# VH-VL binders against Cytochrome c oxidase assembly factor 8 (COA8): the designs that were tried, part 8

Target 1, 167 residues: Cytochrome c oxidase assembly factor 8 (COA8), of Homo sapiens (Human) (q96il0)
Amino acid sequence: APERGAERRDTAPSGVSRFCPPRKSCHDWIGPPDKYSNLRPVHFYIPENESPLEQKLRKLRQETQEWNQQFWANQNLTFSKEKEEFIHSRLKTKGLGLRTESGQKATLNAEEMADFYKEFLSKNFQKHMYYNRDWYKRNFAITFFMGKVALERIWNKLKQKQKKRSN

## First folded at step 3 (VH-VL)

Design xa14 (from x35 with heavy chain L54W; framework fv_cixutumumab)
Fold by ESMFold2-Fast, scan of step 3:
Order: C-alpha cells, then structure tokens, then sequence
Structure xa14 (fold): chain C 167 residues (1-167), chain A 121 residues (1-121), chain B 108 residues (1-108)
C-alpha cells in the first residue's frame, strides 16, 4: 500500500499544507483549520457509482472551497505584511530599533496600532465587497447544481419504483 | 498584467548544478504560485515543483525530490529553480509558470519563454 | 508512471470537429486543464476549470469531463489549431501536478 495514513498533513504544489480524510471514511470529512487561511477544509467522499452531475457538483464545491481558502490566505498574508511594514515605519520615525534591549521584536501601543487597523479596513472595503459578490455567485451555482442532483435522484427513485411495479 | 522573464540559456557539465531564475512583473508576487515545468527535446511536459513566494514553502515532484530546490526572493519578485547532480537526461527547456494556489482548478495562465539547459561533457 | 493518459496523435479535416481525450483516476476528483503548444513556443492555456476559456481563446474550444475522462473539443478545426495538446491535473493525492503525454493534432 502507499503511504496513505488515516490522518496526515499533505503539501499542496505551492507548499500549502492540507489534510486527508481517514481511509475508512464513507462520508465527507471536516479537517482542522488550514495554517494560512484558518478555515477548516472539507474532504469529499467519492461514491463508487457517482453520476457525471454528482461529480460536477462535488468538483464545484471543492473548487469553491479552495477559492475561499485562497482569498483568506491572501488576506492574512496582506494583513501580516502591511502590519510589519507599519510597525517598522513607525519605529524608524521614533528613532527606535526593530528589537528591544532583550532581543524581542519591538511593538507599538494600542493607540498607534488603531491607525493601522483603520487604514487596513478602509483599503480592503472594495475587496470585501467583491468577495461577497463572488461568494453569492458561487453559492447560487452550487445550490442550482444541488437542485439538479436532487431531481436526478428523485427521477432515479421513480424509475426504480416503476420497474419494481412492472416486474 | 504579469509577465515572467527567465534567465538565459546554460551549458553545464555532468555532475554540476544549474540555477534558473524567473522574474515576475506587474501583479503582486505574493498572490500566486510559481511552478517549474521542463520539456526534454521532442518529449512532453513534466512538472518539477512549485512555491508560493510569500510563504517560502516549496513542493516537489517525487522524481526530483532531493535534487531540486525551488526558492523565491520577494524583494526582487524572483523565483529560482536549482537542479543539482546534472545528467545528460536533464537536457531540456525549463519553464516557469504562474497560477492560483489552493485551486482545485489549478492552471498555469502565464508562462515564461523557457530556459534551455544543455548538459554535455 | 503516467497518471494521465492521452493518445499520442489524432487528425481532423479542416472545418470538422475533433475530440482529444485524457484519462486518469484523479480526474474523478480534480478538473483537467488543457494547454496548446506550437513548435518553439511555450504552452498556452486553452481550457481550465471544466469548460472555462481564457481571454483570447476562440469559442470553438470547449471542455468536458465524465468519470475518469476529460475531453477537449475543437468544433470547426482551423489550420492554426495544429499543435500539441496537453492535459494537466493533480495526482491522486491532490498535492502534485501531472501532465498527460500530449496529443499531436494534425489538421488535414
């Protein structure tokens, strides 16, 4: 058997860590929060007799999840980068070094950091609006395909009942 | 609009190492992944590995594990691919390509023009 | 080993429809992307995410998938479509990327 444990951390192509569901799982599995996005991934079970429509829905849900993961990983990255740049800039303005006498990273007080938070929120207002738009668009598509899959399953059940009645 | 500019052709001796660069322009370097894909003369495409520049973590194809190192320098928006213990079979065109990370629809929407690496004695 | 399998060559008459296929178990989980490569050039993205076309790609190109098979369809093939076509997807683990062996399309 390959090295495929029940639970393990795997690396995405760009170095992003991921988690795999247990080998014995017959249902969707929810993993621990991702290191970069802080969101819990869902790992989807693939049925043996999955229809093309069911496959399309599952792949769409997976892609939407990864889009969501990417958005929040990028937001966290941008926040971290700009926060460090802000702190560095303000410490330089004060004539202070980046490290304290004890070797710790130098920090700003709450009042000074409030300026950064206000600026960051203002700058990202447009991004949040676009995120919400795309979120609604993606969820509409998922709901639409969920409806199609539900109809397919109803038709399959009706066909089964019809076959049982005629036989 | 992002463009990827690769370093020039290299001729290397067997057993040496080569380091190819890929400089990104335009968009934020941290918002995408950079992958390295090679193509031997008359052969198909082969993914070697990739990196998210901001995080600095790289992932490698099993075939190249232990022999390839992919790095990124965020200050210069440049990704690097270093291949060690070169063999004649490593003669190929080496492409860098960018794409979204985390995507289940993973794709390379922008490619560098390629760097020819020739390994000969 | 090759995770994704493509026929090495296919031909189509000018103006006719051709279907290039890619097969692999990972395609049950992940979308295939398609790249066009002409001699001496870097690959160009043609289709991604099931059936999305990048800006600049003609509408005669479309994608589909079913089970473990993905297909690139060119409806009304043109002379300029003669090229090598590569499918690409994740491996079974979802952590690495794998290319198909490529299909050389000849337009007659």
Amino acid sequence: as target 1 above (167 residues)
Amino acid sequence: EVQLVQSGAEVKKPGSSVKVSCKASGDTFSEYAISWVRQAPGQGLEWMGGIIPWFGEANYAQKFQGRVTITADKSTSTAYMELSSLRSEDTAVYYCAKGPYYSSTYYFDVWGKGTTVTVSS
Amino acid sequence: SSELTQDPAVSVALGQTVRITCQGDSLRSYYATWYQQKPGQAPILVIYGEDNRPSGIPDRFSGSSSGNTASLTITGAQAEDEADYYCNSRDYSGEHWVFGGGTKLTVL
Scores: ipSAE 0.161, ipTM 0.677, lowest interface PAE 5.1, mean pLDDT 82

Design xa15 (from x35 with heavy chain L54I G56D; framework fv_cixutumumab)
Fold by ESMFold2-Fast, scan of step 3:
Structure xa15 (fold): chain C 167 residues (1-167), chain A 121 residues (1-121), chain B 108 residues (1-108)
Amino acid sequence: as target 1 above (167 residues)
Amino acid sequence: EVQLVQSGAEVKKPGSSVKVSCKASGDTFSEYAISWVRQAPGQGLEWMGGIIPIFDEANYAQKFQGRVTITADKSTSTAYMELSSLRSEDTAVYYCAKGPYYSSTYYFDVWGKGTTVTVSS
Amino acid sequence: SSELTQDPAVSVALGQTVRITCQGDSLRSYYATWYQQKPGQAPILVIYGEDNRPSGIPDRFSGSSSGNTASLTITGAQAEDEADYYCNSRDYSGEHWVFGGGTKLTVL
């Protein structure tokens, strides 16, 4: 079976819920920001006569979007979890509860949080560097395939013009 | 459609070097990265390193740094993996595998058939 | 040490469903890719980007991920599915590739 099942998912692999674009849209649709990644997903329009090269470009753009969403969703979840653990640990050391009398989450001041931010950034420095490298590589590939698609469309128009003259 | 053709089996002495080739057909080097993965007899898969030919960028697993060199010849669409200071523990099947460099975090969609390298006295 | 952990072996009865798991901290940040390897053959790609199937891979193969765990599911296992299965992902830094130790699937 060469067919992949559903191209549409109700829930994304990173735990992101799927948005619902207009059913009869002839253009790309931009959805609301994802809860975890804070990125706005794009739903890509599929033309009826999509060439193999155009399909490759679209899939590359879709895959790049999923890669971005997964990376940032997981990074943000990790940050939130470690931040909460750090705050809990420090409040316990001070003999303070997890919540204020008003029921709000207890927090540390900016000076107390400086150690956490510094350590988190330092720990994730290499990870972010390699993410940035992959981002550049993906953008290069997208630009390259966009160029190929443009040239294909120009060539096809020229072929049609030549055939019409020859007939 | 890309096919990867690897060089033939090698028998080497300890302390020598081996250079395995992987020739790609079809696609241009602008579309993919090539990785080298080895498998010792009865053992699992181990990534050694890879190269993105258009960037002339090679990357190596820490275990092999200093002993492995991965290169590419764009004119012949051939990637090479040279492993020096061979030990008996380097006896393995060496695979080259290709994936889109822009999806390099995800997968290798085409694999060579493997090159057996035997290191014996 | 391995950064991705798989059970060495698993069995499934013909026509039944089996789930092969892969665990590692890098799976919180990167999708798992799955390869099938039969004796004397090169690995073949089965699943990438969590749940994408290459052309030629049967519908019975699917992937999923939750937290630090990725799973390959074979629904209605066939005799020809007997093989070693390897998960693969990037390490925590995102610079290098890491394979799991492999799981030998036996179809009874």
Scores: ipSAE 0.006, ipTM 0.570, lowest interface PAE 9.2, mean pLDDT 81

Design xa16 (from x35 with heavy chain F55W; framework fv_cixutumumab)
Fold by ESMFold2-Fast, scan of step 3:
Structure xa16 (fold): chain C 167 residues (1-167), chain A 121 residues (1-121), chain B 108 residues (1-108)
Amino acid sequence: as target 1 above (167 residues)
Amino acid sequence: EVQLVQSGAEVKKPGSSVKVSCKASGDTFSEYAISWVRQAPGQGLEWMGGIIPLWGEANYAQKFQGRVTITADKSTSTAYMELSSLRSEDTAVYYCAKGPYYSSTYYFDVWGKGTTVTVSS
Amino acid sequence: SSELTQDPAVSVALGQTVRITCQGDSLRSYYATWYQQKPGQAPILVIYGEDNRPSGIPDRFSGSSSGNTASLTITGAQAEDEADYYCNSRDYSGEHWVFGGGTKLTVL
């Protein structure tokens, strides 16, 4: 029987996505969690009259989202694989099988798992610092373009107001 | 810093298959994607597919779906592209190229020198 | 591929500015990447992510995009810039890479 409601499962009903936008929608919409990153993607609506600055901002946001997806997909998969390898290695050292008599995966106690978490976090410290640095750089770039778009919109409003006053 | 080294030229008969290798240097093999791009004589570049070694997941261009198989061996940092049911139109230079994945700003920054595959009767 | 359209050929006089264009609906969502290819050689990356240049690419190369069109501009073309130029981006699904047909640049 098929598994139901798995944590990382991106299962839509047959032929229908539960995250489809409303009929005649012209808004952004959110998809199901990615099976590797566990982050929900945002699908951006592209307006007919999108300005070049608005396009740059949208593409920058989309690229930043994809960068986040890639980072966390890699991190989560590396964590999961190394965790399984650690458990497998320790169980072999103890002379234990990989599964219990009930067919469940054999596990380690909390103290042994704490050793794994400490080692994983320690060796990934530099990677996480790199991620945080790039995250701030990307957010500053997004804020900068948001400011440009805001100024463009204010300028357009001022032009419209000026034109109405002169007409 | 990564470089890609491809296997040597091949001459094949129609109906056979060919398997081209691409060996990557460096410790980051699992952190990028390897794509295969071909170019027929005097023609443009055509993306065939790629693989993300960390995930073990391959993606193929629709035109090659069912004929191409892309695999990766993480222990040897080598990617492979196998093309079956060869026809004369498959005569081309086959490139491997690396790049990040899941980003519209990503690029193929390192390319292999290419492997010439000639299909003739 | 027909998803990204390039003119097959363009010419520029030595020292002048030339613009090579690439058109496709996916460019509304994804940046174009540009590659230069000389006869008998593998392509080399010249522009990625809109207007980023890899180390070693001269500053006369720049990129831009608007709507469904991306452009590669060479300001002050040199003889060594004579080559084929390919644009590259994602397809509509965002899952596959698509190349333009290529533009042969002749420097007169």
Scores: ipSAE 0.173, ipTM 0.688, lowest interface PAE 5.1, mean pLDDT 82

Design xa17 (from x35 with heavy chain E57D; framework fv_cixutumumab)
Fold by ESMFold2-Fast, scan of step 3:
Order: sequence, then structure tokens, then C-alpha cells
Structure xa17 (fold): chain C 167 residues (1-167), chain A 121 residues (1-121), chain B 108 residues (1-108)
Amino acid sequence: as target 1 above (167 residues)
Amino acid sequence: EVQLVQSGAEVKKPGSSVKVSCKASGDTFSEYAISWVRQAPGQGLEWMGGIIPLFGDANYAQKFQGRVTITADKSTSTAYMELSSLRSEDTAVYYCAKGPYYSSTYYFDVWGKGTTVTVSS
Amino acid sequence: SSELTQDPAVSVALGQTVRITCQGDSLRSYYATWYQQKPGQAPILVIYGEDNRPSGIPDRFSGSSSGNTASLTITGAQAEDEADYYCNSRDYSGEHWVFGGGTKLTVL
């Protein structure tokens, strides 16, 4: 049985892992940048008195974070892989080896790399457009639920204030 | 819409291996994840593992770690699930199912029709 | 032995409301997804991300969750709704996916 307490480790896509926050934490934890996405993950604390609406907001925020982590991990891996394949292909076409005579990794000049960047951006334009659309949609939803939670908390405070209380 | 076409039924001997294929239609193969889910006769669904073709790395359920291998061939838009050291308990219908590439919560919006694998002497 | 627990069977009268439940600690952190399966067929997606309905799924199907429990509600059950229903979510580690044992719904 793992002795991680209430803390947990999450993996969004295969090969992308999340770390375990410190034990006894009663606050959200911000971790180091993920190896693949280069984004800092947030571990959300689950309070014992969480309302259904608060749970819905927290799950939405957790899901949005994982979606964001997955997108950038995938994008960074795709970019790196295609960049290396492009460089290798162009060097082979020129009859050049993968390393220079000095043993350093061979590279292409800025003019040659411009072809790759143009192709990559063009190829991924729709993908990035959908990402931006969904990013704004998710943040709008989070803001909406944050507002609902705030109203719930205000209502509960007003209800308790109006209630007859004796100490 | 994307369709998942699975290979035909298999009858295998105990101790052998089986490799089931799942071919995706359309040009969005790298834009989704593919999982393998099995169902023994009269029993429930069991997730075995999945792969995101873009990553090339597979993730496996603990029960199947070391016995299952999931791969993807992007050139043919085909995912494979190979299960080794077959036992009679591996007799089941094996489904491939796809989920959204960008979703952090896994859900399977398209399923293959299933491949029946029977392990008998 | 599953991390998500469902009752094996439930029944509902035609036109009445039924609630199928799924229970597991991971549901406090991760959304439940619901699938419908009829004999000899592959499962079909009914609800995902708590209460999202795919195109083609009737609006009598809805989802909800609270604490460690997720529910699939069918308001005004019809004969065609008779099927096995499976919940699905992540395991406690968040790294793998698990299914509930399934609930057989009988429409009387």
C-alpha cells in the first residue's frame, strides 16, 4: 500500500509524470517545471468541508491544468522530433554527416531553419487555434464557477448572520 | 467520422501470444489516444493500457505490465496490442477505443467492434 | 475487486426516473465517464466530464457527482435504455483507468 497519505502522483500522458507534494499540506502546492511541458504543476488541496460546487470548480481546474500540461508536453516533443528529423534530412540531402569534423552536432543556418519553422507553424496553425479557443473557453468556465462559489459563500455567510445565534 | 477496424477472431493455445490490430480511418491518427479494453464472457470491462501515437510511449494497467505490449504504426494508422503467455482466463472480446488527444480526462468516444480471442487446448 | 463500485442490478418502471451510482475515492479528484452496452455490442459513450452528453445521446441522460460518488440519471426511462451501464475514471494514482463492475438496468 503506498504511504503517500492524502498526497498523490498523477500522470497525464504516457511518459509525463507529476510529483508528490509534501505531506500534511493544507494548501495548494506548486511544483517544479515538468520535464516535457516545462510548466509548473499545481496540486490542489481537497478540504473536508468541500461543497459539491467547490468540488466541481476544483475538478475543472485540475482537468484544465492536465489538458494544458498534455498539450505543451506533446507540442514540445513534436517540435523537437520534427526539428531533428528536418535537420537530419537536409544534412543527408547535402551529403553531410550528422556531426562536424570537430565532433560537434551538425546544424543548419538560420536561412535553412526558416523553412522548417514556416512548415511547422503552417502545419500546426489549426491545432494552435483550437488550443487557444479551448484555453479561453476553459478559463471562462473557471471564472464562471469561481463566481458561483463566491455567491454560495456569501449566501451562506448572510444566512448564518441572520440566524439566531447564542454563545 | 473516424472508424476503428479490428482484426478477426483468434483461437490460441495456452502459453502462446496474440497480436490484435486496430486500424483508424482518416488523417487524425496522431490527434488522439488509443486504449485497449477487454471483456471476458459475461463479465465487465477491463482497461489494459493505451498509447498516444505522437509520443510512442505506452501506459499499461498494473495487472498486465510485463505481459502486454501496445504499439502504433503512424504510416498505416494502426495500433497493436500483443498479449503474451496466454491463459484460459484471457479468453475475452478485446476492444480498441479512441479518446481525445488533448483531453486530460480519458473517455472513449469511438470503439472498435471487438476481436474475440479464445484460449483453448 | 475494483476501485469503482457499482450495484450489479437496478430496475425502473417505464417513464420513471432511475439513478445509477458509482463510488470510489478517485472520483473526488477525477471525472466519471459513463458507457452503455447492449448484448453483443461494443459500449457507447453516454456521459463524459461529469455531465457532458455526446451528440446523439438523448437529453434524458445526465450526470452528477458529489464527494466520492458519481451518478448517472435517466429521467423518463424508455424500453431502449435497458442495458448494462459502466462508470469509468482514473485509479487512485491518476495514472491508469478503471471501470466499475457494471450495473444491469431492467426497464419494467
Scores: ipSAE 0.194, ipTM 0.677, lowest interface PAE 4.8, mean pLDDT 82

Design xa18 (from x35 with heavy chain S30D; framework fv_cixutumumab)
Fold by ESMFold2-Fast, scan of step 3:
Structure xa18 (fold): chain C 167 residues (1-167), chain A 121 residues (1-121), chain B 108 residues (1-108)
Amino acid sequence: as target 1 above (167 residues)
Amino acid sequence: EVQLVQSGAEVKKPGSSVKVSCKASGDTFDEYAISWVRQAPGQGLEWMGGIIPLFGEANYAQKFQGRVTITADKSTSTAYMELSSLRSEDTAVYYCAKGPYYSSTYYFDVWGKGTTVTVSS
Amino acid sequence: SSELTQDPAVSVALGQTVRITCQGDSLRSYYATWYQQKPGQAPILVIYGEDNRPSGIPDRFSGSSSGNTASLTITGAQAEDEADYYCNSRDYSGEHWVFGGGTKLTVL
């Protein structure tokens, strides 16, 4: 029977679909762009002899990716929703329909859309500042733990070498 | 602080369906996921499924696929769980709970008080 | 049956330390979340993301994880800590959420 866990598309508890890495992979895998965030997910390989420190680093990287996915999915859909509401509101104010006579969505000109972009950026300034601050902190933490893991691996190699030599 | 208010107790006959509601306070309904968790008398907690209102997509536990439908109405900040083809073993307290939708932790920080569903002939 | 295994019952003397454990392969990938449930009440979140406490949860509650095992520790157990404790995480596939069977804590 086929292995379902690693080879199938995964669905998060929330309903978001994901792709899994190939079954026999010994390294991380990059998937297709997420429908909502438009970011490519990384599926992390779990080594059989993972140390507690290596597990902490991997979980931190997984959590950072999910945080990043959530932020951009929320921003992208909020942008699309507010853009449609802005266009709808402006067209209603002008006494125009939501669709052109050809059946396409009615649009505003570049000058009118500039008002929306300015308002959206201004409104979301605080959110983007928090994102950049947290992005910096998360990448600093990841780099720090990567350093710790590297030192642990060096120490383990030295311990093994000295154990062999003491024989 | 978000509060979740659930609909009242239901008594149903085998083979019928039940639809439980969960209304969230405030205007942050698009910022989290809502899950449904049930608990049969004297038994443990069992996750049934969840939905992200922002995306409109639901995910179900394998055991409940085909019998459960979870929906959300963003205009009323209300999530629904409908369970069909009821059996006596579906007698339980049904909870709604909210949590983050993209997180390696996946936790429920706010729970409704529960809705008792009794299935008897 | 369950992907997350808990002992069904544990006892602790008033003021002493108790550890409640949860075991499953998914815990190698995902943090355990812990809930407290008292009779007739909805569960409440006590620990998430390994060792984070929501506001209002006493500092005597702490979490830890190692390999496929997660633990909830109550340092200096109080009478009001007597309750059922459930661990929660994703299943091995990462697709669904799964609860442990629950541990009934008795404070003697």
Scores: ipSAE 0.013, ipTM 0.541, lowest interface PAE 8.1, mean pLDDT 81

Design xa19 (from x35 with heavy chain S30Y; framework fv_cixutumumab)
Fold by ESMFold2-Fast, scan of step 3:
Structure xa19 (fold): chain C 167 residues (1-167), chain A 121 residues (1-121), chain B 108 residues (1-108)
Amino acid sequence: as target 1 above (167 residues)
Amino acid sequence: EVQLVQSGAEVKKPGSSVKVSCKASGDTFYEYAISWVRQAPGQGLEWMGGIIPLFGEANYAQKFQGRVTITADKSTSTAYMELSSLRSEDTAVYYCAKGPYYSSTYYFDVWGKGTTVTVSS
Amino acid sequence: SSELTQDPAVSVALGQTVRITCQGDSLRSYYATWYQQKPGQAPILVIYGEDNRPSGIPDRFSGSSSGNTASLTITGAQAEDEADYYCNSRDYSGEHWVFGGGTKLTVL
């Protein structure tokens, strides 16, 4: 157990995980959007008296968030990379340079880009289907564990109140 | 089914550098991360660093920061680990290993057979 | 030095249950992954993400974790399970990976 910072605990060595928002005691903190995924990360607060069940729920939520961020970072970068490659390939086939006479990036019209979007969607259909399936499964598991934690907390409060009354 | 094929054994002098290769089979090279893990004779496993070829970003263990460089070449589906300023304690088997980088656990499901690097005068 | 601590050796009688443990503060935040290594061979993945088994790994292998401890359990140990077992997880920073020192399992 850490010697100091019971109300302020690091989940990583970075200083940001030691901060609580000014209006609250230590709780989960929401960061800025990730550069690649465009999703805002949640930095989970770890209570000193966390139960094993609460730890399992927190780890599951943290793991699901990291999985989700990695998936969308990959998808966004893959889309951008393949789009640039498609544009360069089509411009080369037409015998055109990558830049216009004004120095701007050469691009394709909407009809030409329709081929890329259609192929990208077709190519990634199964990947997106599996993502949605896994996202659903992960959220079901999170909901299930949230229910278990809620029941544990209720049971502990009831036991504590009964103990205080009888003793 | 992906296999990782590593380059052959190397014998190097102290102060030199070694570059080990790890060639991935198939055409899914950009769908996973590749890490390098070494094991000195009779010792345990030690993570050196890894790369996500799609991002082109490498991450290194603090012990190796400044001495190790991990790169990837899409055209040959090959990852490389270069270790500089070699010392006798760098004598080890060097493994490459892959895992799904969108997986939150970052486990290594496929390992290369290892490359023995011996540093001796 | 490893930030993940394992006992260096453990033994189990054929057909009995053995538990190999791994301890470290980072295990409160991250799952442990377990690898089996036999002499002269590369490690193989046995358990990942708490209690997931890759294809080809017998169902006698299971994983669990609580607090700062992760465990690999082999129920009904076989002679072929004799090997070194390594736990693996993130370091305290969450940005790097570390291995435990390894546990040599002897099947009697």
Scores: ipSAE 0.014, ipTM 0.586, lowest interface PAE 7.5, mean pLDDT 81

Design xa2 (from x35 with heavy chain S104R; framework fv_cixutumumab)
Fold by ESMFold2-Fast, scan of step 3:
Structure xa2 (fold): chain C 167 residues (1-167), chain A 121 residues (1-121), chain B 108 residues (1-108)
Amino acid sequence: as target 1 above (167 residues)
Amino acid sequence: EVQLVQSGAEVKKPGSSVKVSCKASGDTFSEYAISWVRQAPGQGLEWMGGIIPLFGEANYAQKFQGRVTITADKSTSTAYMELSSLRSEDTAVYYCAKGPYYSRTYYFDVWGKGTTVTVSS
Amino acid sequence: SSELTQDPAVSVALGQTVRITCQGDSLRSYYATWYQQKPGQAPILVIYGEDNRPSGIPDRFSGSSSGNTASLTITGAQAEDEADYYCNSRDYSGEHWVFGGGTKLTVL
């Protein structure tokens, strides 16, 4: 079906700036990368005849996506904040100002930044492990419900055919 | 546990403005959104707007657009809600509440005790 | 608001099961969240994300949803469950939050 809309920027009380699919889309829409998570959101199409089981699957997929979005948005912001604090602390230790003569932000060399990255990864190892555990759990649940939806669709088509023949 | 401590009761004249504060304990202030919800005597809950302190971005319910301003001060972990051009209908208990800033399962897990605002002449 | 509809009152006998419902088209896209409010107190979160309970909420509280309807079920109602219950979700646009009108539960 012909698309009727353009990308629309939405703002929710959660404060995440979002883009919406064209109105009257009959398919899932992949949006531009989120400002904070850098992940592309999927905006799910909601069929008019959606079954309760199909709604459960879609909501589970949406919730999993937003869990991912929140995790990575927070991770990226934490990284940026701690990186800036690390740079600021190191520049003060060296007796250097926060900006160069040209007004640009002062930076550290690659060797010193490597130390920050190593510490950040080490500090976040357990957090990443828990993320992976939850990711596997969520993927299993989604796969399971996808299977249930597929079986429901097959069953409904068979029942539809039987009902037509018995009527 | 995070607690939200609100400012004390206010009595205001019609046409004036009121500014209610909400101070969060702990270091998670920037990890959550803060919303303002009001309840007129004998009535239900009504969402007014919210802010993400980390980004300074506020969003308002259509009914309050142009009359409400929500701000946050990260250094004091305090959110504010200012409502202008007060009317008798604005007499209510005003709650602040925190929740996750990105979620389709958005919820308010911690609420302030409420601030009573009475508008009378 | 008008986006989410709740019955204004419901009664249940002590120890029996009661179901409070919330209806609105936005519930096809977003989970309902449930709050309990007792007179003179701030609301308390009892259910979020369909059927998740915060720490401290008894397991007699559960949630479910189907289509445009969300339900809060209290199995084995206790006297202390007497309160107003509000459902909450996003409006259809997803930009704002909307509360149901509230349901007053009386435990007989």
Scores: ipSAE 0.014, ipTM 0.596, lowest interface PAE 7.4, mean pLDDT 82

Design xa20 (from x35 with heavy chain S30W; framework fv_cixutumumab)
Fold by ESMFold2-Fast, scan of step 3:
Structure xa20 (fold): chain C 167 residues (1-167), chain A 121 residues (1-121), chain B 108 residues (1-108)
Amino acid sequence: as target 1 above (167 residues)
Amino acid sequence: EVQLVQSGAEVKKPGSSVKVSCKASGDTFWEYAISWVRQAPGQGLEWMGGIIPLFGEANYAQKFQGRVTITADKSTSTAYMELSSLRSEDTAVYYCAKGPYYSSTYYFDVWGKGTTVTVSS
Amino acid sequence: SSELTQDPAVSVALGQTVRITCQGDSLRSYYATWYQQKPGQAPILVIYGEDNRPSGIPDRFSGSSSGNTASLTITGAQAEDEADYYCNSRDYSGEHWVFGGGTKLTVL
């Protein structure tokens, strides 16, 4: 197949941000920030002879990326939805339409929006605390496995070096 | 948690079109992608396309591009799949399925029960 | 086009381990997802992202991949596991999804 040597792509259905690394890459690549999550996606290179430990690390990093992407995309979606609902509700209370006479989106002043932000932050405080706790737990696990992979690579190199010298 | 409810069975003539609906429960319709997958009698699964309701953007398998149209109505939490120029080979059960739209792993965790479409003269 | 290949049938004795395989060049680059389908029913997600198990799926189900091959393993097969199993992944372009042909598992 023409794409037999192509690297793994992290893609979403049509129209959503797609990360496509350069051809023949042999390392991880970082893409531009996703429009909805505002996080930079990472393409994880999969070596042909990946060890079980390296696979575990890659899988953990991939799962953590997916968890982060989903959390922040959902958070931003929720924020946008609730912000629009708040604005619509307040404009309706004032007897105003959703658009100005010039076709611009009607908006609220800073004082009115401050009430929304305060409520949104208060409402989401616990959710963000759980996110931060899980984020630290995941990064601790990733760091631990990165250390194990580094030690495995050092040991294998030393073992190979000793083997050649003893022969 | 979320359930997908599909429209009822259809019997169509060759050359006509069919439009199948898929209604999601709850208000989290904005948070996921919906795909359409069909299965002819005694055959395997075949992905036709999908849509992310939040963005209104659809993606189609090459085989169906030009014949299939996938849309979503956020106000009713309903996705639609319309297949035109029907042939007898289009006789199948058509499933809608939902999953996350984030970019690394894509899977379908909830499926509708399926809509049987029969194309016969 | 046949992007993912599965054996059409496999059998296993009750309580034994069975491995269902899926092969295709796209699996070198993309993860495999596995679905179980029983007659007259919609498919059910069993494994996603290579070896992640959804809530409610028994721990006897696991996934793995190496090179261009992905595998679904059922350790200690039960009668209720008798079903068709489909692998799913992206096509070579990464823009579309493709299903394998399906494997019919018979539990003896």
Scores: ipSAE 0.012, ipTM 0.537, lowest interface PAE 8.9, mean pLDDT 80

